# Ledger of designs, part 148: miniprotein binders against q9h3h3

Target 1, 235 residues: q9h3h3
Amino acid sequence: EDGFTAEHLAAEAMAADMDPWLVFDARTTPATELDAWLAKYPPSQVTRYGDPGSPNSEPVGWIAVYGQGYSPNSGDVQGLQAAWEALQTSGRPITPGTLRQLAITHHVLSGKWLMHLAPGFKLDHAWAGIARAVVEGQLQVAKVSPRAKEGGRQVICVYTDDFTDRLGVLEADSAIRAAGIKCLLTYKPDVYTYLGIYRANRWHLCPTLYESRFQLGGSARGSRVLDRANNVELT

## First folded at step 9 (miniprotein)

Design SB36
Fold by ESMFold2-Fast, scan of step 9:
Structure SB36 (fold): chain B 235 residues (1-235), chain A 81 residues (1-81)
Amino acid sequence: as target 1 above (235 residues)
Amino acid sequence: GSMKEVRIEIEVGTDEEEIERLLKEAIEFLKEGAKVTIEIHGDNPLELIKLAYRIARRLKEAGFRVIVEIRGDTVIIRVEP
């Protein structure tokens, strides 16, 4: 992260979104085909720009699985960006509350649980578990980054419809844990991504709303979820 | 040279009229069966990507095969007829 600015991260995200995606779409593809698709495109082997010997010869921005009931709704991103530019010049305080209000006004409500894993068997196994949960209807949609040329960790993103719906966010966490995931999870609203707000930003905002840690022998949920902004535990 | 390969370099901040001229030139080379590589340089990563993908989209819509590769402060667009 130290070598990248918020602008570099935003540029990489835009490029990945615009490049081709490998998609398993459960709305149109039988669930019985998932295992073969997962074997063909393990994320540890799919390369970002295509390399000889990888499953892909051409660039891949994301590897994604769409659930049976998935209905994409990005909201009014253009209106959000215009309002954000106006907010920056207005003198009004830039806080989590003001970003939440902009997101609600422009219907940019989606968010995601993030997990970062090194390329290898554990990443591929975690992705397979998440993909099956999506196809079986326990999660709505997920994607995983391909392997970068320089290496480094890859990210699995598990989306929810509405970051302001705390119960929905917690239900997604529970489903991720039920899929066998034990690593640290963090939750980020897409409004932060669209506005280019990452870990180090000029407004000193924390883009992470929730943190989930696996808990052995704990509650029925299998995890402890923390509201990062208010430093309070949720159950 | 008669290699049937053409390289075009563009800097972020180049006038829109000059970009349009260079794109028309690239399309004519592609129509003649040449391979075209467009190398875009810029210090602002977001403006670099916006320009690169605008160019790539234009060429894809014209029916050409386009591969985009990001390399730090440079984006390389490889185009085949």
Scores: ipSAE 0.047, ipTM 0.526, lowest interface PAE 5.8, mean pLDDT 85

Design SB37
Fold by ESMFold2-Fast, scan of step 9:
Structure SB37 (fold): chain B 235 residues (1-235), chain A 81 residues (1-81)
Amino acid sequence: as target 1 above (235 residues)
Amino acid sequence: GSMKEVRIEIEVGTDEEEIERLLKEAIEFLKEGAKVTIEIHGDNPLELIKLAYRIARRLMEAGFRVIVEIRGDTVIIRVEP
């Protein structure tokens, strides 16, 4: 029964990833068109399954912005999934270390900073700031969820290419803060997402590696970053 | 010019053999250029999600474009050739 939430989240994530995306691709579209695109598709108004009263009549899984230098590398996800099945069957312990090893072996290295915001002006403003940072080259790629019919918070995901590169993860955090973001941020490697590991999992794994809190004064970086696994403050 | 459309309805609790038969038929229609919509109904959310997940994954792994819409006790899977 505890598996219900994990399966529910996995099904919703799969549906969103498979459904069409609204993309501003800075590799093929001039940066001067970004402001018009953001005005046309504010995430608080774009609906998950389409609505005559919204900017979209068809389903939208994600709203995304790709940076000019963005080069997708998902690694060997199929190999990762096969190795995960083998690991579960083997009786070997399932730990953060073994998942990190699987991720490195199969080159599934991407991760993301997550922020959750209620639909409205603050969400749309935060997304516009992130999108501009991506198009200007301070961030690689980002996406935001559309509005669910039931309401609830929406999520902005800001990706880095290698979760094992702590400096790269911290640089992305700095760029997010420079874009004016002040809410709580959490960092999750995509390996956990591909394997369907969420907060309440049977292996008691914490999928969150880092936590970032806005610092008002006292910090030159604009934030305090905690390594959740080792309980060490990095900044 | 004329694209054929096929609709398949599945209830949670349908036999695995029948589901495999329906998926095989759906794949044949998709290979012929038809658009397929699979509508899954069930009162138990966990069973509904498991079934929808397996069907969508199977079709996506077969190389087809899949759109999944989740609406309470119903999941609509739209598949393009």
Scores: ipSAE 0.010, ipTM 0.379, lowest interface PAE 9.6, mean pLDDT 83

Design SB38
Fold by ESMFold2-Fast, scan of step 9:
Structure SB38 (fold): chain B 235 residues (1-235), chain A 81 residues (1-81)
Amino acid sequence: as target 1 above (235 residues)
Amino acid sequence: GSMKEVRIEIEVGTDEEEIERLLKEAIEFLKEGAKVTIEIHGDNPLELIKLAFRIARRLREAGFRVIVEIRGDTVIIRVEP
């Protein structure tokens, strides 16, 4: 067996990004159409490669909702990748700080809060809440994976425009919680994804910067947000 | 009858000239209304995946509908005119 599981998962993610998406774009579509669109394309029923019994006969990589104010900016990913190769040969230390500097230099600043849920009513309900928050302007953009051919958990990604803006990251967490989401959330900058840095990497980097937990019966703090890099509770 | 279907198999390590030749052949079949399936095989998952995405991007930039499906140690690229 030659299996590199992390590489295969990264490949599946890249394939999904390249395949067609189902998009509700609030910049061009009236908000009144959202509920019908959500009913037509519940993520627990939309299949990755199409199926006669599903809402889609054709492959779908992602199901996404764009907010009215959404302005996509992936930055200079090619420049980032070239600079990463140069950094590896330069002898400079590879730390979260140097990756942050690379990301800033190349304007690759986006990041995302991630939640993983099993296919079913809870996933569809969570996605509907997130989608409504995006269309209402509480969040900028979000996407959810379709159902895999072999099953498994699906992921909802809620994006922020700048992972170095801690206040903006925390405001997104608050908006997700206000939408009724109570499961574990983790935050990952896209720079780690573009550079292929996952868990168990050779540089011992943690691609997860923040972790958010909703706690019942706690203090008036609400959700607890942990800065994973510095091991500090922020809320 | 069904529409004409063409299948192309590529191994990781095939030289760039041969890959370009096969892609030009695939594009000609697609222009004639055929469906093309490209199956890529290789021992190195990272190299397999990079080649598959490079091929998919090339075909999508040429204006075709491209779907990438990963099956174990094989990547299948389905292309419709």
Scores: ipSAE 0.012, ipTM 0.457, lowest interface PAE 7.7, mean pLDDT 84

Design SB39
Fold by ESMFold2-Fast, scan of step 9:
Structure SB39 (fold): chain B 235 residues (1-235), chain A 81 residues (1-81)
Amino acid sequence: as target 1 above (235 residues)
Amino acid sequence: GSMKEVRIEIEVGTDEEEIERLLKEAIEFLKEGAKVTIEIHGDNPLELIKLAWRIARRLREAGFRVIVEIRGDTVIIRVEP
């Protein structure tokens, strides 16, 4: 039973990924249509299963914005999962380095900056800023969770192509800050999500690689970024 | 008219041949205009959702509208023609 919460979070994420998404795709839709789309589908009002009075009549797993240059590449997730099962049955230690090697071998390299916000104006405003940054080309792709039936905080995910590319991860952080975001951000590689590794896992792995905190003091990048694995401040 | 609905239950660990037989049966009901609800039961949430993903993908590739809902130790797949 220990870790059921983490497994349930992984299962819920997979279910959301399988259900329909509301997408603004800048590859096929003019940027001039974004403001109307954002007004039609504010994430604080879009419900997971299409409640009466919400903008959606059908279930929605995610609300997403694809940038003009977005090219999806999830890598070999099936090969990753098979290798993970083999690793668990072997005598080899399970460490952050081992997970990183599996991710590289199977080209499962994407990762994301996460921000958690309560339903309301602040969430909708933050999402609008992120969505505009994506459509304008400062970010590649982002998504936000719909409002859950039980309530609770919603999550905005801002993706980067390669979690091993520190410069790319930091550039995404800078673009998020430039969009006016001031809340705490945490960065998680998708390899941990695909393997169902969250906090309180049996291997005591920390799935968060970076934390970003808004810095009022006017550093050029607008934030302090901590490398969680090495306990080193990058800015 | 009356709404026709068929309910199918599957447990994690069911043989692949039995799952395929049940899916073919579900597809025949869907072709006849019935709604199909598939309830999958299992103790491990990740194994549960992996099976649900395979079933949902199979039905979606067959051209049906599929919605997945997790309820603890159960996944409910709602399928419409």
Scores: ipSAE 0.014, ipTM 0.469, lowest interface PAE 7.0, mean pLDDT 84

Design SB4
Fold by ESMFold2-Fast, scan of step 9:
Structure SB4 (fold): chain B 235 residues (1-235), chain A 81 residues (1-81)
Amino acid sequence: as target 1 above (235 residues)
Amino acid sequence: GSMKEVRIEIEVGTDEEEIERLLKEAIEFLKEGAKVTIEIHGDNPLELIFLAYRIARRLREAGFRVIVEIRGDTVIIRVEP
């Protein structure tokens, strides 16, 4: 079975969340300081566990930018996890609809657009664009992974408050595109992250709800958005 | 700064009483200024991360700096006073 890979990804995600974060918080820091902060902590150079020659001597789980209006609300994650265990032991079908209802019941509504980029100039440029959009108020909050010890692609996560608010999800996509981002984006609700729904999951669920592909002139927002769960085009 | 480095190994499935004993031992070393590395071994990834998360939380709540590093069938918890 493919479960071992999903469990390892969940374990790595827990570790990153528990380790310290480098944060630019626009609620308490003037926007004029952002460019200096971005120059000090380019994600391609910040190392996961700290190394000589990197900007950080200490471990970094995430590099984040909080918007001026950012108000974190993770919902009842403990209640969600208890209900998930009960669902798994019940033998009832595990479907996207069932997970959606668990998320709504426990108020675990946030989600995120994901983009995966190799370490380098393109990653740092994309992150700077996203960070500026957050500080300017077009996006609420974003984070980017540091460079892993083993290497590999890094991920930029751009959050929305409510994955069931399709209009809000699409407006975040539009703002990402307006920031100059042209790579593939996928949208994942945090409920899937908390419950370990990754690419090779046991239930064969699509690990993302939406997919956004950049295209010139194809949509007013610069992208085509597909609802992967229902196989329906939204733009 | 630490004056000494100590390594502790724990297997998934170890009794709760033994885990608590090892954690108390680790905390005493940390109070003395030593660095402590706890290496947790197991072949079930979820049981492994659950145990590692409990240990890391216990040490962080005690006020220590904790780094969790995942390596296949092991988790390495590095703790500084």
Scores: ipSAE 0.062, ipTM 0.498, lowest interface PAE 5.6, mean pLDDT 84

Design SB40
Fold by ESMFold2-Fast, scan of step 9:
Structure SB40 (fold): chain B 235 residues (1-235), chain A 81 residues (1-81)
Amino acid sequence: as target 1 above (235 residues)
Amino acid sequence: GSMKEVRIEIEVGTDEEEIERLLKEAIEFLKEGAKVTIEIHGDNPLELVKLAYRIARRLREAGFRVIVEIRGDTVIIRVEP
């Protein structure tokens, strides 16, 4: 029962992934169409299950923007899940190191910077900035959750190819900051998402590998990035 | 005549053969022009959603429009003929 919340969050994430997505795909759509698309689908108004008063009448799992160079690679998620089940039944310790090795072995390396914002103008403005950075080539891909029927914060996810590549993670952070984002950012590897590991997990694992805080005295790209797993400042 | 509405209830842990039988029955109702609602109940949210989307995929493969909605320990699948 201690894992109930984590399982609930994993279930909701799985459902969102399987429901239809609203996608602006810069690989096939001219960049000049982005502003109209953003005006049509502001995330604060797009509802999770649709309604007559929202931009969508049908369910929406995610609102996403794919960059021109985006090439998805989720790795061997099925092999990862099988190995995870075997690891749990083996009685071996579940640690950040064993999860990292599992991810590397199965090539499940992607991860994401997350920002959580209340529905409203700030969320829509932040998403527009991220979406423009993706279409302009500073970021590869991003998505934002629709408005939940129960209410609450929405999440913007900005993806990188390899959570073990610190330079790539930091470059994405810089691009997010250059887009005008000043809120707290946390970075989570997709391996934790695929395995249903959230903050309330039974193994007491910190699902956040990196944390970014905007530095007021710095440039638009200025931020302080911490490696939370090792308690080391990276910038 | 007015459109008939049919409700089907499934529990997580139901035998695969019984699930397939219920889905075939649902498909026959949909072919007759009925709206079908399938309610899936279970205590494990992840297993609940896994079952729900297996059912949704089967119905979508049969050519129907399917909406899946999570409601606590229940998932509601709404199917249009």
Scores: ipSAE 0.314, ipTM 0.719, lowest interface PAE 2.8, mean pLDDT 85

Design SB41
Fold by ESMFold2-Fast, scan of step 9:
Structure SB41 (fold): chain B 235 residues (1-235), chain A 81 residues (1-81)
Amino acid sequence: as target 1 above (235 residues)
Amino acid sequence: GSMKEVRIEIEVGTDEEEIERLLKEAIEFLKEGAKVTIEIHGDNPLELMKLAYRIARRLREAGFRVIVEIRGDTVIIRVEP
């Protein structure tokens, strides 16, 4: 965000995805081992490049928890990139609808709820709650960024299979709230991430589709969700 | 030391034939038990990362351990057999 271009954010995201991940995989690891794993690798202490004194001796791109039923599918990201370059050279309008069609055509449908938290006890507590929800089957998969050398907030990402499936997106929001999360959440399709489209992009696209704010009482969901593109409340 | 270490430098814009040649040489050194460090330099972060991504994928697909570090206008790829 502050001081970074869209190209720099895209480069950092690609590097993190390429570097090793610390993974708790509930498909192959008993749920009883989760608490020890969370204690060993609190995200406020795991450093991006394995700084001395951190739990990790080697670079870590992401800390992730895979649910028992998780089946990874990134779609055709290479085909998406090629189509994106063709779209830019074609002179055709670049709109949310055009990007949605590219994503559907290339099966790049995943998206994520994002929460940004300062390094510390509150981040580690929030991550533990999300990780437990994943292992218990209320969420499919989640990851959290390690601590950057330059400091700043860390991000927890909670994924859904299909950003066009509004009910699935809302169900994930409910599960996040049930895990005790009260901070602001924003939902972004992965197609925007793979194309390097962030808030300050040259096409003036809003990569955030939904926004969730905590709401005490009155609603079983525990939150109100806004469709950012249409400025319409969904809950 | 008993272990050989090899450093390769690549600029964004290097010809595909030259990149393939350098990768084949890196793979031969890795098969001999050497450590290889590839430094990629470029002014455009996205072009830099696209090249780094292709190189890292090729080396991982060949079965090697690959660590990628971003340092401004440089990407450092550390590879171990």
Scores: ipSAE 0.012, ipTM 0.373, lowest interface PAE 8.7, mean pLDDT 83

Design SB42
Fold by ESMFold2-Fast, scan of step 9:
Structure SB42 (fold): chain B 235 residues (1-235), chain A 81 residues (1-81)
Amino acid sequence: as target 1 above (235 residues)
Amino acid sequence: GSMKEVRIEIEVGTDEEEIERLLKEAIEFLKEGAKVTIEIHGDNPLELIKLAYRIARRLREAGFRVIVEVRGDTVIIRVEP
């Protein structure tokens, strides 16, 4: 029964992925065009299904910025899905370790730092900071959700290539903090997204691997990162 | 202008032949200038979305403007002539 909510969130994510995206691609577009693009498409004003009063008349699934060195690699998602069905049928325990092994086997390694913000100036300012960090090469790729018809919080996703590479995950956190971001961040591997691991999932798994909290004072890093599954501080 | 709106309901699990019949009917209404709304219901959210975007693709390929809106266990497909 708990799985119904997680599957519904997975379905909404699939719909957003299938709808058109607004993309600033630094591989083919001069960096000097970024500020104008950000002003044209602030995420607090871009609507999910289009609206005469918004910057878009057509549906938008995601607003994204690709860095100069970005090379997408989603791995073998079809093989991952088949293995997931087999795992569920097998009666084997479904644990973070088992999901990690499925991800490694099928090369579905990407993951993302997530931040959730209400529509408004703070969201637009945070997104602009992240987008500039991507174009300047401190981050590889990021996306932000458009404004939903009913409102609610929007999400900024900042991707890393390999969720099993702790140093890469921590370096992305540092770059996010250097961009001026102070809100709570959580890190989710894309394998969890593909398999529908969200809050209140039927397997009672924590939907994120890491938390990052902004810290004031003597922290040279600017944040404290916690491994949620093992309750171990990484910084 | 056209004052006619047509509403079509589909359940996840409807056979392919019936879906194709309903889509051909929808396309005929759209060619006549009617606005069509297709409401899809299902208790499996992933199958619901797969069906909805398969339908949306067919209608977009026919040249119509299509908006797919997710609402709980229902998807609303709005199609303009």
Scores: ipSAE 0.158, ipTM 0.599, lowest interface PAE 4.3, mean pLDDT 85

Design SB43
Fold by ESMFold2-Fast, scan of step 9:
Structure SB43 (fold): chain B 235 residues (1-235), chain A 81 residues (1-81)
Amino acid sequence: as target 1 above (235 residues)
Amino acid sequence: GSMKEVRIEIEVGTDEEEIERLLKEAIEFLKEGAKVTIEIHGDNPLELIKLAYRIARRLREAGFRVIVELRGDTVIIRVEP
């Protein structure tokens, strides 16, 4: 545990992004084929580095579903990383506002709702619900991590195209809830991921902008969303 | 079988010309049917992974099977023809 730094977490995330992905691409594949694909590649059984006993013999970084209207736009990640290095060298203070401005300047605007689940039926069921919502057009794109060699929880990431568009972020939360998801959700801009900023970072930045909790039997609000930056309830 | 195995070591900070030379040698061994293991050493895990996947991308584009595994201050790249 003491050996796992923010740099190690960033390195593992980069490795997963660079390794091959298993993709259902609704732009080129009929929606009628989704259920068979989900049955073939349940995330609780797909292994990170491949295993003859699993659905994959080769490494898999991510299992993903692309919506019919999905258009990849990661912005200028190279320019963002160069500007980040320059900022660190400059001695200027590193704040949430400064990082947000770098993201806007380099058009690195995407972000994601995250949910962490243990390997098993609940993970596979949650992923199937999210995947169907993507293929049906309620969400744009999503991915789920494969099972790690050492075990542990897996993560489902549901993306939005602009973390500064609060309404779009909240609409994605509503679609996730409509898909039957009831666990805790947290929202993180991709700029933090590209720069390797996780919970325990040297700049004491909070990479989580929003938190969503399912409320059953409460007021008329289904999902309660907290703005972490301003510490205020949005719903 | 009597499959040949080759090991190559690289340090983070090695110049691009030397890396390209080592990659060309690795590709020749792979074309001969050898297994190649590349060990990359460095102090920063993020820089280590950046170099490792730059190398892995070159090898995958050449048509080889590549597995990259981070182990502390070392990355092991296993390449099969």
Scores: ipSAE 0.327, ipTM 0.726, lowest interface PAE 2.4, mean pLDDT 86

Design SB44
Fold by ESMFold2-Fast, scan of step 9:
Structure SB44 (fold): chain B 235 residues (1-235), chain A 81 residues (1-81)
Amino acid sequence: as target 1 above (235 residues)
Amino acid sequence: GSMKEVRIEIEVGTDEEEIERLLKEAIEFLKEGAKVTIEIHGDNPLELIKLAYRIARRLREAGFRVIVEFRGDTVIIRVEP
């Protein structure tokens, strides 16, 4: 059942990536248009496959906001996949360090802070805060899943360009907290996504590198960040 | 109504030659103004979705409107001329 779930998650992610996206691109669209765009496309109402009662008539894989300075760099994903196949065939141990080295070698460095929220006002409010932070230059890029046909939690992904850059990961966490977000955040490198490594993977690898918890009642930073792989507090 | 609807079923693991034959058949029906629904079945969701989007790409390249809907062990591809 866990194996089926992992394959199912990978398949859903692939389908969403290949379907059309609704994008607010701050590189070409004035920041003054953001509030109207957010009101037109609240993620709790945008449906995955385009229902008659929703803002969209066509399928939507993701709702995204690109910052003014955003420059996508996926690295050498083909080289990464070839090296991964060779590693699996070699019989060499598959460890977090080995995956980190493959990611660095192939320049597949991006990662993301993830938050999962139920459809509704709180999701739409959280997304609006994140979107404004992106357009104002405090974050680089973010996306949120549309509402699934049956319902269930939606995910907001906030990207950083280099998962090995701890300061950059922490700066993104601070910007998310400054936007009013108080829920649990987990950070996943895109290398794990490209290789299909999810929670219940055959390698027993933890795909979450960092975890952020909001600190209630007077924390100077507003959050506590843990490096889960090394069990080290970063803040 | 004068519009025809055609259903095609495919299993993951079907030979490439048979898939190409079925796609050519679907394209001929679409050229005649029919709506085509392709239902793909498989127990591996990742292989299922890879096949589905490969088929969708082929049909979109032929100029048709294609909607792909993933349902776990099944993918429904709806195609309009």
Scores: ipSAE 0.299, ipTM 0.713, lowest interface PAE 3.1, mean pLDDT 86

Design SB45
Fold by ESMFold2-Fast, scan of step 9:
Structure SB45 (fold): chain B 235 residues (1-235), chain A 81 residues (1-81)
Amino acid sequence: as target 1 above (235 residues)
Amino acid sequence: GSMKEVRIEIEVGTDEEEIERLLKEAIEFLKEGAKVTIEIHGDNPIELIKLAYRIARRLREAGFRVIVEIRGDTVIIRVEP
């Protein structure tokens, strides 16, 4: 993050996606094997580029859990990227609405709730809770970053299949809270990730659509959700 | 193991024919038991990573162990037979 541009963050994300993943796939693996898999690959110990002292000797881009009903559909990412280049060249305004329309046109609809945690027991415990919720069918798919060489914060990503489906996004938030997660969550559509929209982007867009904050005692769901684009409480 | 190491430098924007020639040369050194390090330079981080992983994929498909490390405006690809 120190001195990194949006392009650098996008490049790091592309590299992680292209390196091998450690996957627990509930579509083909019995749920009873999850606890052993989690013990073997705690995200605080799995290293990004491999290390003889870690669980992995080879590079790992992501550690992921796929639910029983998970059916990946990334849409037409190539068409999205071509249309994005054309849009930038056209001089047309770049807004959340324009990006939403590009995503819909190219069927790039998935999105994710993000949480950032320091390496350690709390990260591993949070990931285990999320992974169990995925295998039990409360969430569809999740992944967590491995530990970087310098030990910066790691990210847990919990995916929904359609960022335009507000109810689905809110249901995922509720399931994350039910898993015991209390930290700040932000929601980012994958279209923003594919197009390199991060903090300090050239178009001054907010890089996330929703924000969830844990709330003690007041809410039946345990959180307050804000639509950041419209400044509206969804609660 | 072999103590021989070979270093190859590539710039983003190098033509495809030259990249293929360098990769074939790298593969010959790897078949002879040498370690190969490919250092790629470029000002655009996204184009840099695209080139780096295209090269990495080619070498992995050839059966070699490949590690790609990002170093800002440079990517280091370490290849072992």
Scores: ipSAE 0.231, ipTM 0.673, lowest interface PAE 3.9, mean pLDDT 86

Design SB46
Fold by ESMFold2-Fast, scan of step 9:
Structure SB46 (fold): chain B 235 residues (1-235), chain A 81 residues (1-81)
Amino acid sequence: as target 1 above (235 residues)
Amino acid sequence: GSMKEVRIEIEVGTDEEEIERLLKEAIEFLKEGAKVTIEIHGDNPLRLILLAYRIARRLREAGFRVIVEIEGDTVIIRVEP
C-alpha cells in the first residue's frame, strides 16, 4: 500500500488539470495562427512549473487545442459521484458494465485516446500533427502534458464525446493515425477519472477501455483496435 | 487596480443548478472584463478537488485564464478574462 489509494491517485492526477493551461482556441483564433503558436510552445520545451530558460516562466498544467465545433459537456458529475458512493455501499459487484451504466445514466460520456512519448522532436512533431487535425475539424479537442521536473514521458490526450459510440472512437483513432502517429494508443473514459479508477484501483479494473496498435498494410485504418473490457477485436 | 473584481463562494454539496447559475454569472462578469475569484470550501478532499476540477475546467474551456490554489479545506480559483 505505502499509503496510496485510488482516491489519492485521483487527487494527484487532477492537479495538472487545475493549474493554468496554454490554449489555442480555434473557436476564437484564426487557423492561420496555429503554426506560430506551435513553434512558440513546443511541448518538449514547456516546463510544468516554469523556468526562465523555457517558453513559460509560470506553471503550466496542460497545452491544449480546441476545435472550431468544440462544445464541452461534462454531464451530471455530481450525480455520478453520489450514485458511485451508493453503489460501493450496496455491496453490488463493481464491473466495467456497472460503471458504463452509471456513466450513461448521468450523461458522463466523454473519453480520450492517450499516447505516451519521450520529450523531443518526435513528441513535438506528433503534437503538431494532432493540433492541425483538431483545427481542421478531424478531431474535436486535444491536450499534451508539459515537461515534468523529473523528466519522463509526456502524454497526448485526444478526446471524443461518447465512449459508448464505437464508430466515433474508431474515427478518432483513424484521424490520429492519419496524422502520422504509430505508437500504442489506449482509450480511457472520463467517468473512470471522476470515480478514481486508475492503474492501482482496489477493484482491479483495467483503466483502459480500448487499445489501438499500429499496423503496416493489411488495413485501411492503419491500426488494429481491441475492446479491452470484452477482449474483442473491433477491426 | 481599476478593473472590477468579483468574489463567489461555493460549498461542497451545493446543488448542480446553483453551481451552474453561479458559473453563468461568473462568465458574464468575465465577458465584461472583470476578474473573478471563486472560493470552494469542503471537508472531504476528494469531493473538494473534483468540484474544483469541474469548475476550473468549465471556465478554461470557455476561454478564460484560470489559476488554482489549494489551501487545506479550501480551493481558490482565480479567473481573468
Scores: ipSAE 0.013, ipTM 0.314, lowest interface PAE 7.6, mean pLDDT 82

